# Ledger of designs, part 4: miniprotein binders against Mevalonate kinase

Target 1, 378 residues: Mevalonate kinase, of Arabidopsis thaliana (Mouse-ear cress) (p46086)
Amino acid sequence: MEVKARAPGKIILAGEHAVVHGSTAVAAAIDLYTYVTLRFPLPSAENNDRLTLQLKDISLEFSWSLARIKEAIPYDSSTLCRSTPASCSEETLKSIAVLVEEQNLPKEKMWLSSGISTFLWLYTRIIGFNPATVVINSELPYGSGLGSSAALCVALTAALLASSISEKTRGNGWSSLDETNLELLNKWAFEGEKIIHGKPSGIDNTVSAYGNMIKFCSGEITRLQSNMPLRMLITNTRVGRNTKALVSGVSQRAVRHPDAMKSVFNAVDSISKELAAIIQSKDETSVTEKEERIKELMEMNQGLLLSMGVSHSSIEAVILTTVKHKLVSKLTGAGGGGCVLTLLPTGTVVDKVVEELESSGFQCFTALIGGNGAQICY

## First folded at step 11 (miniprotein)

Design O1 (from N2 with G93A M108L)
Fold by ESMFold2, fold request of step 16:
Structure O1 (fold): chain B 378 residues (1-378), chain A 117 residues (1-117)
Amino acid sequence: as target 1 above (378 residues)
Amino acid sequence: TPEEQIEEWLEEGEEAKEKGDIEEARYYFSFARKVAEINGDKESEAKAYNELGEVFRKLGRPYDAEFWLAKARRIAKKIGDEKAIAEILQELAKAYEEMGKTEEAQELFDEAEELAS
C-alpha cells in the first residue's frame, strides 16, 4: 500500500559551458536525495476520492478531487500507456496550469508551479485517476545547479512505476531497478523535465536515474563506472542566477574571441577526458595519487571557467576561503552563483572550513560522488 | 505545525535508529534538520545534527559524521547547552576513534566527562 523512491542530485565535475561548444563534460550523482513516498488509501478509507501532494519539508499541502482532475484532463482508458512515454501537449499543460492555479499559491511560492504541474502530469499519465497521498521531501536546494528538478522527476516516476511491482520482488531496504525499467524511468523523467525546462539536455535525469557518472559530448551520453571513492564539500552560495544569460555570454565571448575561446574549449575537453580516464582507471595507482591528479584538473578547469566569464564574487569568496584551508574548489553548473565543489581528499576533516563558509552566509554539505541512482523501497 | 513536524521526525528517527534501520533514521533526521534550519529552531538543529552524526558514523562514514557533529557542537556552544555539548562530544570522539585519531578521541571523551558531571 506504500512504496518509497529516492533519486540523487548531480554535479558537473568538468566541462560545463564548454560542452555547449563541442567539448566533453563529466557529470556525477551525489548522495543527496529527493524522496517520494506514494500511499494508496484502503478502499474504505476516508478521502479515497482525492489526490494529495505533501511537501512536508517546506510545510505545504495540495489536494484535488479526482472528479475535478477528470473534468480538467479527461482521459479515456485506451490512452493510458505507462510503458510508452509521451510528451505533455500544450493544451494539456494549460489544463494542468488551471488545476495548479486553483490551489492559490502565494506569490513567494510561485516557483513551485512547474514542479506541481509535472507531478500532476506524471501521476495522471502513469497511474491515472486513482486516489493517493504523495509525500515529496528533498535534501537538494532548488535552482542551485544540483539537479533538484531531475531528481524530483526521477524519484516520482520511480515510485509511480514501482507501484505495480509484485510482492515477491519486495525486500527490506533500498534496491535499484533493472536496466529495462531504468530506461523507461529515464524517458518518463525526461518528459517531466520538459515541463519544467522546456528543452532539457537529458544529462540531469540520466545521471539521477542511472547513478554513478556520465560523460556527455555532442548530444551523446556515455555511462562511466567509477573505480575510486570521491568526497566533496558542496557549498551553496545562495545566489540565484540566469543560466540562459550565462550560456549566452559564453557564446558571445566565443564570437568576439574565436581563436582564444576555441583554445579554452579544447583545453576543457582534454581536462574532462583525463578526469574520466582517472575515475575509470583500474590500475594500482594509489587513491592519494589519483586525488592529486583530480585536484590539479579541478584547479585548471576553474581557471578556464573564469576565462569564460561564468564565475561570480560569491564563488570566488568560497574559493578563497577553501584555499586558506589548502583545499581545491571549482564552480559546478552554470556558475554566476549556485554551488561550488571542493575536493575532500581521504582523511580530510572539515570543521574549520565549514565554520568559516557558514559564518559568511553560505550553506554547506558533504557528499559521496558517483553512487546509486534511482532506488525503491517497499 | 513546523514545530510538530520536527518533533514527529525526530521521534521517528529515534525509533528507526533503535530498530537498527539506519537509512530510515537518516531520512527522518535529515528532514527534521531541514525544517529546523528553515524555522530558526537552533535547539532542534543541534539535536538533528548530532543524530545525523551518529547515523553517518553507524554507516561507516566517520568523516561525514564529523561534518554534522562539528555543526552540532558550534550551535550547542552558542546556546550554552552543556548537556547537549557533552553528548555531541561523545559522539564526535567515537567518530575520531573510527578515523584512527585515538589521542584526539580521548581528549574529546575527557572533555565530555568533565561537562557531564
Scores: ipSAE 0.876, ipTM 0.943, lowest interface PAE 0.6, mean pLDDT 90
Fold by ESMFold2, look of step 11:
Structure O1 (fold): chain B 378 residues (1-378), chain A 117 residues (1-117)
Amino acid sequence: as target 1 above (378 residues)
Amino acid sequence: TPEEQIEEWLEEGEEAKEKGDIEEARYYFSFARKVAEINGDKESEAKAYNELGEVFRKLGRPYDAEFWLAKARRIAKKIGDEKAIAEILQELAKAYEEMGKTEEAQELFDEAEELAS
């Protein structure tokens, strides 16, 4: 039996950082996916006592005997329930870490260890101790702020949950899960994110699971329905950043300059709300007019992010280049490096601007914003 | 090996494309592209970019096809593969045609034909 799943990455369109201070943020799915293929061996086939994880796009493979997994993390049958999401205990996480260490990851690949741990946790809690081969491939660059960990957790969980469905609709392409399974998927993905990030907000896995866009304010998540096409150039600066330090820096600036920063956060809140309204609008406003309004909001948001101190020389270099081509850009996520979003209005070709950006050492992709969430294919 | 993986994925992508499974073709060509980039396999990069261009054009996304085909063109020109350049220009012209940029498409078709001569 084989089931495939995929889940999108995400971007923050507006409101990053200010959302920590009570402002509204808008996050959206992007059509760059993480894919998971789950294969169970034939029942009385050859040696069927192993769980194998293949990261084929980076040429890595991991394999464990089921007996070894059972020794390290013994679950009785009463604790294995796919419909009841649970958190991974600290003692279980330590046992899983031993299983990961036994795979002898090269030092330069140790960044994979938490993802492998969440794979083992999700698999054993949802499927149990059954042999399988799991293939994971991702279009999302690691550590770039595009939600790669959430996309992994969502795609993996989708594959694991879908494997229990008896219906065989193979050959009908990619399809969404029903609402009940999406909610269960999102809860499991959040537990997986906790292993990778410790204290995730829940935004990334929600966007990856449900797709489209969400609005987030003061702990409240509202799902949005996009009514316009949005196409972006996403530029990976290849500059790593310390998200906690950037968030802390904004908070410190707010303490030092409370009146000024209050106005900054209020301006961002207004920008995010207006952006959400434009995207959801069903009125007769032309796509071109909506695009012009979004361009202004992105430009304003970037200026306010700069005033928060979260831009970076690499981000400014991207902005300078795209301005030469009359395109508007803003950082997405934590800033201090990471990725830059550039709006591509209807009719825009990107050959020249991409050539300039890539010649400077940046990595570029185009993406549609606000598309599909988690999908499965049999 | 990475080289064998690239070849396998390019073949599976072509098979999916022939069957009309365009989303499946996207999967294989995306990862052939990624592994070719990591390993510096310029010929496979150009081929994967060109195939992704065709995939996105068939998905009704000619502007995204342009993105991939422009990358293919730049690599093919650097390695001097005139046959590849002609094939890429043909596909790029089709993308421009679907954008409604008929004059630009014709210029690209003419350039591709001249290279094939």
Scores: ipSAE 0.872, ipTM 0.944, lowest interface PAE 0.7, mean pLDDT 90
Fold by OpenDDE base, look of step 11:
Structure O1 (fold): chain B 378 residues (1-378), chain A 117 residues (1-117)
Amino acid sequence: as target 1 above (378 residues)
Amino acid sequence: TPEEQIEEWLEEGEEAKEKGDIEEARYYFSFARKVAEINGDKESEAKAYNELGEVFRKLGRPYDAEFWLAKARRIAKKIGDEKAIAEILQELAKAYEEMGKTEEAQELFDEAEELAS
């Protein structure tokens, strides 16, 4: 039996950093997917006693005997809890860490440890101790801030949950999960994100699970329905960033300049709200007019992010390049590097701008904004 | 090896494309592209980009097709593969037609013909 799942990455359209200080943020799914294929061997197969994880896009394979997994992770009546997502205990996480250490990850790949831990945890909690081969591939650049960890958690959980659903809706192609399963999926994915990030906001996994767009404010997530197509150029600066340091830097600036920073956060809040209103609008306003308004809001938001001190020379280089081509860009996520969003108006070809950005050493993607969430294919 | 994996994905992608399973084709070509990029296999990279261009055309996304095909063209020019350039230009022209950019499409068709002669 084979089950495939995919989950989209995410971008923050507006509200970066300010959201930590109570402002509204808007996040959206992008149609760059993490794919998970789950294969259960036949009982007669030679590898019917192993769990194998294949990361083919980075040429890694991990394999455990089921006996070893059972030894490390004690099985009790609460171990298999598919319908009741729960947090991973510290004790269980330590036990899983031993299993990961036994795989002798290269030093340069140690960043995968949390992901592999999350895999083992989600698999054993949802499926149990059955043999399988799990293949994971991602279109998302890892560590770019495009929600690769959340997409992993969502896609993996989707495949695991789908494998237990007896009703093979033999539909041809990719299908969405129902609302009940999406809720369950999102809860599990959130627990997976906790293993990776400790205290995730839930934004990334929610966007990846449900797709489309969300509004986030003060711990409240609201699902949005986009009524306009958005296409963006995503430029990965390939510059590493320290998200914690950036967030801390903004907080420290807010302590030093409380009134000014309050005004900045309020301005971002207004931008996020207006952006959400434009995207959700069903009025007869032309797409072009809406795009122009979004461009201005993006430009304003980038200026405010710059004022927070979270821009970077690499981000500015991307912006300068896109401005030459009469395009508007803003950073997404924590800044300090990472990815830049460029709105692509309807009818825009990207050859020239992409050529220039790539010549500068950047990586470019085009993406549809606000597309489908988690999908499965049987 | 990465090279073997790329070839396998390219083959699987072609098979999927022939069967009309365009999303599956996208899957294979996307990862062929990614691994080719990581390993610096420019020939495979160009091929995968070209295939992705066709995939996105078939998905009714000519602007995304243009993105990939333009990348394919740039690589093919760098490696001096004139045959590949001609093929890419034909696909790019089709994408431009699908965008309603008839004049630009014809220019690309003409360029492709000149390279194939």
Scores: ipSAE 0.895, ipTM 0.955, lowest interface PAE 0.5, mean pLDDT 94

Design O1 (from N2 with G93A M108L)
Fold by OpenDDE base, fold request of step 16:
Structure O1 (fold): chain B 378 residues (1-378), chain A 117 residues (1-117)
Amino acid sequence: as target 1 above (378 residues)
Amino acid sequence: TPEEQIEEWLEEGEEAKEKGDIEEARYYFSFARKVAEINGDKESEAKAYNELGEVFRKLGRPYDAEFWLAKARRIAKKIGDEKAIAEILQELAKAYEEMGKTEEAQELFDEAEELAS
């Protein structure tokens, strides 16, 4: 039996950093997917006693005997509760870490350790100790801030949960999960994100699970329905960043300049709210007019992020390049590197701008904004 | 090997495309391109980009097709594969037609014809 799942990445459209200080942010799904294929071997097949993880897009394979997994992870018959997501205990996490260490990851790939741990935890918690081959491939560049960890957790959980669904309900092609299963999915995915990040906000996994767009303010998540298509160019600067340091830097600036920074955060809040209103609008306003308004809001938001001190020379280089092509761009996520979003108005071809950006050493993607969440295929 | 994996995915992608499973084709070609990029296999990179262009055309997404086909063209030019350039230009022209950019499409068709002569 084979089950396939995919989950989208995410971007922040508006509200970066200011959201930490009580402002509204808007996040959206992007149609760059992490794919998970789950294959259960026949009892007569070779490797019917192994769990194998294949990351073919980065040419990695990991394999454990089921006996070794059972030895390392204490199994209590009470622990297989698919319907009741629970946090991973520190003890279990340590046991899983031993299994990951035994795979002898190269030093340059040690960043995968938390992902592999999450894989082993989710698999054993939802499926148990059955043999399988799991293929995980992602269109998302790892560590780029495009929600790759959340997409992993969501896609993996979707495949694992879907494996328990009756074959009679199998449709043709990619299908979305029902609301009940999405809620369960999102809860499990959030627990997976805790293994990777410790204290995630839940935004990234929620966006990846449900798709479309999310409004976030003061710990409250609101699902939004987009009424307009958005297409963006995503430019990965390939410059590493320290998110914690950037967030701390903004907080310190707010202590030094409380009134000015309050005004900056309020301006970002207004931008996020207006952006959400435009995207949700059902009025007869033309798409072109809406796009122009969004462009100005993005430009304003980028200026405010610059004023917070979270831009970088690489980000500015992308912006300058896109401005030459009459496009508007802003950073997404923490800044200090990472990714830049460029709005692509209807009718825009990207050949020239992409050529120039790539010649500068950047990586480019085009993406649809606000698409589907987690999907399964049987 | 990465090279063998790329070839396998390109073949599986073609098979999926022939069967009309466009989303499956997208999957195979997407990761073929990714591994080709990582390994510096420019020939496979260009091929995968071209295939992605066709996939996105079939998905009714000509602007995304343009993104991939334009990349394919750049790679094919760098490696000097004139036949590949001509094929890519034809697909690119079709994408431009689907965008309603008829004049630009015709220019691309003409360029493809000149290169094939």
Scores: ipSAE 0.901, ipTM 0.956, lowest interface PAE 0.5, mean pLDDT 94
Fold by OpenDDE base, fold request of step 16:
Structure O1 (fold): chain B 378 residues (1-378), chain A 117 residues (1-117)
Amino acid sequence: as target 1 above (378 residues)
Amino acid sequence: TPEEQIEEWLEEGEEAKEKGDIEEARYYFSFARKVAEINGDKESEAKAYNELGEVFRKLGRPYDAEFWLAKARRIAKKIGDEKAIAEILQELAKAYEEMGKTEEAQELFDEAEELAS
């Protein structure tokens, strides 16, 4: 039996950093997917005693005997708890870490350790100790801030949960989960994100699970329905960043300049709210007019992010390049590098701007914004 | 090997495309592209980009097709594959037609013809 799942990446459209200080942020799914294929061997098949993880896009394979997994992971009555998502205990996490260490990851791939840990945890909690081959491939560049970890957690969980759903509506093609299963999915994915990030906000996994867009403010997540198609160019600067340091830097600036930074955060809040209103609007306003408003809001938000000190020379280089081509751009995520969003108005071809950006050593993607969440295919 | 995996994905992508499973084709070509990029296999990279262009055309997304086909063209020019350039230009011209950019499409068709002659 084979089950496939995919989950989208995410971007922040507006509200970066300010959201930590109580402002509204808007996040959206992008149609760059992490794919998970789950294959259960036939009882007569060879190697029916192993769990195998294949990361074909990075040419890695990991394999454990089921006996070894059972030995390492403490078993309790709550081990298999598909319907009741719970946090991973520190003891279990340590046990899983031993299993990951035994795979002898190259030093340059040690960043995968948390992902592999999450895989082992989610698999054993949802499926148990059954043999399988799991193939995971991602269109998302790792470490780019496009929600690759969340997409992994969501796609993996979707595949694992789908394997248990009896109503194999063998529908042809990709299908979405129902609301009940999406809620369960999102809860599990959030627990997976905790393994990777410790204290995630839940934004990334929620966007990846449900798709479309979300509004986030002071711990409250609101699902949004986009009524306009958005297409963006995503430019990966390939510059590494320390998100924690950037967030801390903004907080420190807010302590030093409380009134000014409060005004900055309030301005970002207003931008996020207005952006959400434009995207959700069903008025008779033309798409072109809406796009122009969004462009201006993006420009304003980028200026405010710059004022927070979270821009980078690489980000500014992308912005200057896109401005040359009459396009508006802003950073997404923590800044200090990472990715830049460029709004692509209807009718825009990207050849020239992409050529120039790639010549500068950047990586470019085009993406549809606000698309599908987690999907499964039987 | 990565090279063998790329070849397998390109083949599987073609099979999926022939069967009309465009999403499956996208899957295979996307990862063929990704691995080719990582390994510096420019020939496979150009091929995968071209295939993605066709996939996105079939998905009714000519602007995304343009993105991939334009990349394919750049790689093909870099490696000096004139035949590939001509083929890519034909596909790119079709994408431009689908965008309603008829004049630009004709220019691309003309360029393709000049290279094929």
Scores: ipSAE 0.894, ipTM 0.953, lowest interface PAE 0.5, mean pLDDT 94
Fold by ESMFold2, fold request of step 16:
Structure O1 (fold): chain B 378 residues (1-378), chain A 117 residues (1-117)
Amino acid sequence: as target 1 above (378 residues)
Amino acid sequence: TPEEQIEEWLEEGEEAKEKGDIEEARYYFSFARKVAEINGDKESEAKAYNELGEVFRKLGRPYDAEFWLAKARRIAKKIGDEKAIAEILQELAKAYEEMGKTEEAQELFDEAEELAS
């Protein structure tokens, strides 16, 4: 038996940082995916006593005997229910950490520890102590602000939940889950995110699970429906970020300059709301006119992010390069490095701008935004 | 081992493409590409980029096909593999046709024919 799942990464179109201060943010799914394949061995197979995790795209494999897992994480029957998402206790997390340590991760790969811990938690709570081989491959660069941890939690949970469904004759190709299963999936994915991030906002896993776009303000998430195609060039600067320091820096600037920063946050709020309205609009305004308005809003948002102090020389280099090609860009997420979004209007080819960006050492991808959430393939 | 994984995924991607399972082909070629990039295997990178270009064209996304095929073209030119360049240009020309950029597509077809002679 084999079950496949995939889940998208995300970007923030507008409103990052200011949202911490009461402004609206808009986030969207991108069609760069994390994929999970779940395979159960034949009952007579020699591997019928092991759980194996394969990260083939980075050439890593982990394996545990079921007996060892059960020894470390004994569950009673009331805690093994896929329909009732639960949090991982500190005690259980310590036990899982021992299982991860026994795999002897190389020093340069220790950043994987929390993801492997989340894998073990979700698998044992949803499936229990059954043998399997799980393959995880991702198109999303780790740590770049594109939602790779949430996509992992969502894709993994989707595969695990789908493995229990008796309806084996789903249609060919990738299919979406119904709303009831998406809600359950999102709750489990949020619990997985807690293991990785401690106190996640819920926005990344929600965008990954449901797809399309969301509006986020003061802890409230509203799902949006995009009514126009949006294509982006995503440029990874390969510069790591200190997200806490960047968020703290904005807060400190707001304390030092309360009137100015209140105006900045209000301007961002207006930009985010207008962007959401344009994308959802069904009026007769041409796609080209909508694209020009979105360009202007992105340019304004980047200027305001610069005034918050969260840009970086690498981001500015991407912006200057794309301007030479008459394209508009803004940072996405925490800034200080990470990724830069460039709007690609209808009809835009990218050969020359991508050549320049990659010659400068950046990594580029194109993506459609606002597309599918979690999907299953039998 | 990474070389073996790249070879396996390129083969599996080709098999999926021949069966018409273009989403499965995308999966294999994406990850062949990723491993090739990590290991600096330029020949495999160019092949994976070219295959991703064909995948996206068949998915009805010629602008994304252009992205991948332009990358393949740049590497093939640096290597000096004129047969690969001609093949990439043919696929790129097909992407331009699907965009409605007929004049640009014809220039690419003509260039590919000149290199193949």
Scores: ipSAE 0.868, ipTM 0.940, lowest interface PAE 0.7, mean pLDDT 90

